# VH-VL binders against q6zmt9r679to764: the designs that were tried, part 1

Scores and structures below are computed, not measured.

Target 1, 86 residues: q6zmt9r679to764
Amino acid sequence: DNLLHWLAEELSEENAESLSSTLPLRRSTIQLIKLKNPDDLTEQIHEFLCFWKKSLPTFTDKLRLLARHLRKIGRSDLAEELKFKW
Unless a header shows other numbers, all headers, positions and changes below count from the first letter of the chain; antibody chains are not in Kabat numbers.
ipSAE, averaged over its two directions, is called F for ESMFold2-Fast, E for ESMFold2 and O for OpenDDE. V2 adds 0.75 times the mean of E and O to 0.25 times the DockQ between the complexes of E and O.
[cut] stands for letters that were removed.

## First folded at step 21 (VH-VL)

Design q1
Fold by ESMFold2, fold request of step 22:
Structure q1 (fold): chain C 86 residues (1-86), chain A 118 residues (1-118), chain B 112 residues (1-112)
Amino acid sequence: as target 1 above (86 residues)
Amino acid sequence: QVQLVQSGGGLVQPGGSLRLSCAASGFTFDDYAMSWVRQAPGKGLEWVSYIRGSGDETHYADSVKGRFTISRDNSKNTVNLQMNSLRAEDTAVYYCAKDDYYYGMDVWGQGTLVTVSS
Amino acid sequence: DVVMTQSPLSLPVTLGQPASISCRSSQSLLHSYGYNYLDWYVQKPGQSPQLLIYWGSNRASGVPDRISGSGSGTDFTLRISRVEAEDVGVYYCMQYLQTPFTFGQGTKLEIK
């Protein structure tokens, strides 16, 4: 959870939009999160990352999977940082 | 091009050991889990083992727990299956498979025959 | 363990006609906040298995749209709308919700 909050602080609005488009989350879920925290981008990002994490079976390597998504959106720097933090 | 090339296998007596290897190319290896699946002659598919990208967590079918060990070397892009205390019922074609975390086993190796017979 | 039960186990079919394969799981494969963790694979003669369907209904890359999956929870169906000669093989469902991952028994599709 602490790592997901750190990540939420590091992502721009453009990064967050790209990331949310590659994550298998329903558009309605993302919209609800935005409505609950309309002016707090960091909390919006943190919350959809938490929902995404909870949507996965326990055997899944969630941090490595997140690193894969970060590379896809052009944030390999953050993907590298995640690698060393987990 | 994503590819899994297997090596190892062969004929071994009951109680013996073998090590299977699977070499990966065409994708960022440590981003993905790897699985082994086996198929006894004339039978269906049976999942054997799973290892996460980092190698920090492994899972096994009950039929092989304590006898088989899955491992990976991310510097060499390989996943291995160490098979000890082999039994006749372990005779099968063994496949390695790239495990996507979302979709399951989306790319498979060519298969390696292991025969356990006296 | 999650038990996966396929029917039929043998499926002779006439070229150009539809085919359906049923798969039932002993517990729901619908994960909270997520998808149904159910795959379909085919093993064609002399080949390794290949992924056809994931999440119960999503086609893997390169799979033609005449092959589709449906269902949710415990009951799933694979459908081929028009069978072609290259569809011959053994079809397996597999649950990907929890380890040990488990396959159905397989359904052998043959041209009659």
Scores: ipSAE 0.523, ipTM 0.876, lowest interface PAE 1.9, mean pLDDT 91
Fold by OpenDDE, fold request of step 22:
Structure q1 (fold): chain C 86 residues (1-86), chain A 118 residues (1-118), chain B 112 residues (1-112)
Amino acid sequence: as target 1 above (86 residues)
Amino acid sequence: QVQLVQSGGGLVQPGGSLRLSCAASGFTFDDYAMSWVRQAPGKGLEWVSYIRGSGDETHYADSVKGRFTISRDNSKNTVNLQMNSLRAEDTAVYYCAKDDYYYGMDVWGQGTLVTVSS
Amino acid sequence: DVVMTQSPLSLPVTLGQPASISCRSSQSLLHSYGYNYLDWYVQKPGQSPQLLIYWGSNRASGVPDRISGSGSGTDFTLRISRVEAEDVGVYYCMQYLQTPFTFGQGTKLEIK
């Protein structure tokens, strides 16, 4: 997912921790992703975003929901840019 | 404060049309889906329609497909339900609801009575 | 469509006593990663419905600890440990895993 990968590149370590805590994912999943990619923050973020997106019902507005999460962690700038890139 | 205020409805003859409106305030409107739920007199709740945040996807109960149309104007924080070809069995109190993609319907309007009778 | 079946439909309860409502779905509401897309709502007399429980077991904001939801897959239960006068109303389960969203028949809780 190119869009999610772009977003992953724009997020800091702090943002990643904040974002992952707001997503309805199992902690074990996040831990496994980190273990799989210990030295690649971008890939860690990309993977948990992909897992999150895959877990949602098909009728969900995933873009709007992701934007909501970004605003929640103080990255309104990325939320707006995400909508533009979608 | 998060609030949904409904308007429209009333009495109409079978085959007639009505438009319901729901005005939202206190939250980022397009971050959430909106649903309409109705309740016939003395009966339970029945989901009617769903529209996601962008407005680009809608869903309907089989009982209203082809007759009802849900729409939203994110610039005005409003969701509407256009009801055409109304039938007696459409008589109900209609509720609009804020539809959180995770939690479900966490905020409800006050309800609007729609009566279809000859 | 997913059929939701509640029991009982009428629930008279003495103040201070516990109450339990069952909800069964015709198919599993368990989605990937362990979340059940099952809500509980209550409609108190003369009021709009309000959310009580989401994802089967999480209390909505403002819901007291005496109200709880449990279950997974196709069998769910709403429990009130100590019924109070303010608990009078009709309770509904609803699945929102897929459209159409479907409600149970409703359970009318009354005080004896």
Scores: ipSAE 0.882, ipTM 0.956, lowest interface PAE 0.5, mean pLDDT 95
Fold by ESMFold2, fold request of step 22:
Structure q1 (fold): chain C 86 residues (1-86), chain A 118 residues (1-118), chain B 112 residues (1-112)
Amino acid sequence: as target 1 above (86 residues)
Amino acid sequence: QVQLVQSGGGLVQPGGSLRLSCAASGFTFDDYAMSWVRQAPGKGLEWVSYIRGSGDETHYADSVKGRFTISRDNSKNTVNLQMNSLRAEDTAVYYCAKDDYYYGMDVWGQGTLVTVSS
Amino acid sequence: DVVMTQSPLSLPVTLGQPASISCRSSQSLLHSYGYNYLDWYVQKPGQSPQLLIYWGSNRASGVPDRISGSGSGTDFTLRISRVEAEDVGVYYCMQYLQTPFTFGQGTKLEIK
């Protein structure tokens, strides 16, 4: 969705590496996403965020959970902005 | 130090009401869901209610729908369970629990006894 | 509702021997893009429940290696490789895939 795409545009390669290591995604999934978009960091980030969101039950507060991950990687600024947007 | 401290409870007549409270500390409260789980004397665990971190969505066991209301105040780090139209079968120890969206209920309160009898 | 069925419901065990508890769900707990949403809890005498295992096989913080979870889909097992006195309690599986969250009936582990 538009929030996940916005976030993908705001993250650096360092942020993306940190975020992908804290999100519970299978390594094979991460590798497939990288293969589909090998030179498009924003699309890689957007896709693994979308996949992560789909991996969770419907009752999960996915945006609040994402904010928790953003704080863990040192992007509390994005975590706060995300809370404002939802 | 992650901590959940419960209050409320006690003896009430059938048809009465009680409000249970659970005060949280040691974590970013609004990042986590909260659940209530009860245990009737000598029985197993029964999930009662769930509220998202944002407070935007609540869920209830069928046995309590329409009678119990879960709520949270993220400015005070509290979750509450308003229990109306109480019945004898609601007699139980009630636990609040920090509900980690990945792991389920990873931290539990000390429990609060609710007794519904004439 | 997802029905969770544990066996056995009573489990007397000799100290130092292994113990196993079975949990079966009426529906698969494997989410389409995720993990098995199955927890194990223990309630020791006079205490609140404690999380032992999440996602079917992952140990919660502070849980010793001798306690493990296995299984997928509808069939799950909690195993204690060598029972110690501190393991006495009632063990519950719970599905965390969909509300209403549902527990198994509980398995009371006792030293015989």
Scores: ipSAE 0.497, ipTM 0.871, lowest interface PAE 2.1, mean pLDDT 91
Fold by OpenDDE, fold request of step 22:
Structure q1 (fold): chain C 86 residues (1-86), chain A 118 residues (1-118), chain B 112 residues (1-112)
Amino acid sequence: as target 1 above (86 residues)
Amino acid sequence: QVQLVQSGGGLVQPGGSLRLSCAASGFTFDDYAMSWVRQAPGKGLEWVSYIRGSGDETHYADSVKGRFTISRDNSKNTVNLQMNSLRAEDTAVYYCAKDDYYYGMDVWGQGTLVTVSS
Amino acid sequence: DVVMTQSPLSLPVTLGQPASISCRSSQSLLHSYGYNYLDWYVQKPGQSPQLLIYWGSNRASGVPDRISGSGSGTDFTLRISRVEAEDVGVYYCMQYLQTPFTFGQGTKLEIK
């Protein structure tokens, strides 16, 4: 997912931690992602976002949910850019 | 400041048509899905229709499929329900609701009465 | 479709006493990541429905601490620790794990 990969590049480690607290995902999955990519934060975030997105029902507006949560963690700039890119 | 204001509805004969409208204010409208929920006189709540924030996907209860159409205009912060081929059993108060997938339907309109009778 | 079953359908309660409403789903509402997609709503006389609980146990904004939701999978409970006059109304559970979204029959809470 190119869009989610872009977002992953723009998020700090702190942002990623904040998102992981608001976007539901199994802790075991998060740990597995970290183990798979121990030295690549961008890829960790990318995989996290991809797993999260995949976990949601198709009737949900996943990118808009993501945008809302970006605003909640203080990254309104990324929320707006995301809307522009999708 | 966050609110939904409904309009439309009224009395119509069986087979007739009505259009309901719901105007949103106080929140980023296109960030949220919208639903319609109805309540027949003296009965419980029944989900009717759902539309995503983008408007690119819609869902309907089996009882209204093929007859009702949900739509939205994000430039005007409005969601509409076009009701065709109305039946007596469609008689109800209809509510629009702000539909947050994670956090429920946290804002509701005031309701609009639709009466289908000959 | 997911069938939601509430009990009781009528709930007369004395002021100051606790109240409990049960909601059962025909399918598990537990998401693979541990969240239950179950809401509680209340419709007070002459008003629109309003959200009380989301994700099975989280209070919506403005909901007092005396109201709580619990349960997981297929069995859920709404509890009011001390019923007040303002609690009169019809309570509904609703699943939103999948469309169509489905409500319970409703539980009418009245003061004895």
Scores: ipSAE 0.804, ipTM 0.942, lowest interface PAE 0.7, mean pLDDT 95
Fold by ESMFold2, look of step 21:
Structure q1 (fold): chain C 86 residues (1-86), chain A 118 residues (1-118), chain B 112 residues (1-112)
Amino acid sequence: as target 1 above (86 residues)
Amino acid sequence: QVQLVQSGGGLVQPGGSLRLSCAASGFTFDDYAMSWVRQAPGKGLEWVSYIRGSGDETHYADSVKGRFTISRDNSKNTVNLQMNSLRAEDTAVYYCAKDDYYYGMDVWGQGTLVTVSS
Amino acid sequence: DVVMTQSPLSLPVTLGQPASISCRSSQSLLHSYGYNYLDWYVQKPGQSPQLLIYWGSNRASGVPDRISGSGSGTDFTLRISRVEAEDVGVYYCMQYLQTPFTFGQGTKLEIK
């Protein structure tokens, strides 16, 4: 919870676009989140991260998986910070 | 290149123990879960065990629970399967596999034969 | 445990003809957000298993277009539109929704 909010605050609009394109989320879901929070980038990012997290089976190591996505979008610095924050 | 190289295995008597090892290279090891899958001679695939990237959570098939222990050393890029109280029914080729969390087991080791017989 | 049932268990096929393998699960594999947690694997003679399909219908890297997956919930199908010699092997479905992960019995595909 707290880690996803922290991450949402650290991501730029470019980061958010890259991340949303690599996450296995429906295009319609992303669009609805943007419409609900049209001028609040942090809330948009936080919501699609929460949605993504809920879409995964319970055995999945979700924080490790998120770190992988962060490396893919060029934010290896945030992937390493995530490991320290748990 | 992404590779999983297995070692260990061999012949052991019932009640004995073996330790299987799987060395990973070519990917960020602690980003991925690892599984062990076995195949008895002439039989199908049976999932055995799973460990998360952090090593904090493990899962086992009922047939091995309490006898087998999966572990990983992320500093050495290895996953291990400690097999205790071995039975004839544990005779199989054992595969380690990289678990992608989305795609399932996308990279497999070469397999290691374990034979349990007197 | 989720029981996976494949049919047929033996599938002789003429080279160039289509092949179809069915897989049924004892519980729905459709997760609440629309993903089917169903994999298909093949084990070719003398080789380790390899991933063909994930999420019921998505081809893994390097899998040719003639191999496809379909279905949802409890009923899934693997199709090979034109069987080639390199397709010989044993095909397994596996549910990836919950542990213990469980495989179907396997379908041995042979030419002839």
Scores: ipSAE 0.505, ipTM 0.866, lowest interface PAE 1.9, mean pLDDT 90
Fold by OpenDDE, look of step 21:
Structure q1 (fold): chain C 86 residues (1-86), chain A 118 residues (1-118), chain B 112 residues (1-112)
Amino acid sequence: as target 1 above (86 residues)
Amino acid sequence: QVQLVQSGGGLVQPGGSLRLSCAASGFTFDDYAMSWVRQAPGKGLEWVSYIRGSGDETHYADSVKGRFTISRDNSKNTVNLQMNSLRAEDTAVYYCAKDDYYYGMDVWGQGTLVTVSS
Amino acid sequence: DVVMTQSPLSLPVTLGQPASISCRSSQSLLHSYGYNYLDWYVQKPGQSPQLLIYWGSNRASGVPDRISGSGSGTDFTLRISRVEAEDVGVYYCMQYLQTPFTFGQGTKLEIK
C-alpha cells in the first residue's frame, strides 16, 4: 500500500509508539512486526497499518478512521494530507 | 455530553412518507458511521440502515431497500432517514445510533415513534 | 444473512445470583485477524438500547465488572456474576461482521 507507506515515512518513532497503542491490534502482533523489522521503523509502521486496515470490515470508512487515529496522536497535519492523497 | 437527539416521525397512512432526523453533538461526527435501528411494538431490535462517515457508502435491510434512504450532512452533524411507501409493518420506534466502527453502537438517540396505520 | 439465535428468551433470576445468556451465529463472526464482531446490548425498561460488550468480550464504558462477554466463532455468552435490580431488561447480541447487521431475538431478564 503506497499511501500507507508514505504515511509510515512521515511518522516519528514517538508517533509510531503512540499510533501503535491506539490501533486495535494484539500486542503479540505488534511485537512480531517489530522483530521482523528491527531496524526499519518505516516498515514496522507500514506493516502495522496494513495489518490494521485488513482487519476492518469492508464497509468501514478506513480513511476517516485512520485520520481519527492520526489526530489522536497529534498529527492532524498528516490526517489532512492523508485525506488529500486518498 | 455526547448525545444524539432525534426528531420527526409520527402517524402516517400506508403509502405515505416520513423523514426522521438525528442531530449529533459532543464528538467529531464524520469520524463515525451512523445507523438506524427500529423496534416494532413488543418486538426485538432490527437494523435498518447504515451510512459511513463520509456518506459515500450506505447499506439497507432488505425489508426497506428501495423505500428508505439514509443520508447525512456532516456540516450540520445530522443523519436522516427518508421513509417512503410506508407499510404497516414499518410501525416501530426508530433509533439512530453512532457506530464507532470498532466498538459497536455506543451512543443511541432517544427513539422516535413511527406509526403507519389507515 | 447471518442468523443470530439467543437462549433463553426468558430469564428469571433471583437477586444476587448469576445469569448467563447464550448467543449463536449461523456463521463464524471471527475475522481473519482475530476479532469477533459481536456486540451485546441491553434495553432497560423505557430506555434506548445501550452497548454492554463489543468484540465479544470488551466492556463498554461504564459497564460494571460483574458483566462479561466470552466466546469466539459462532458461540458467545454474556454473563452477569451477581444480578442486581438495575440489570432488568432485554439483552441482545448483534453481529456486525457484515451487512445486514443482525440481532438475536432478545433475552428478557427479570427478577424472581
Scores: ipSAE 0.833, ipTM 0.948, lowest interface PAE 0.6, mean pLDDT 95

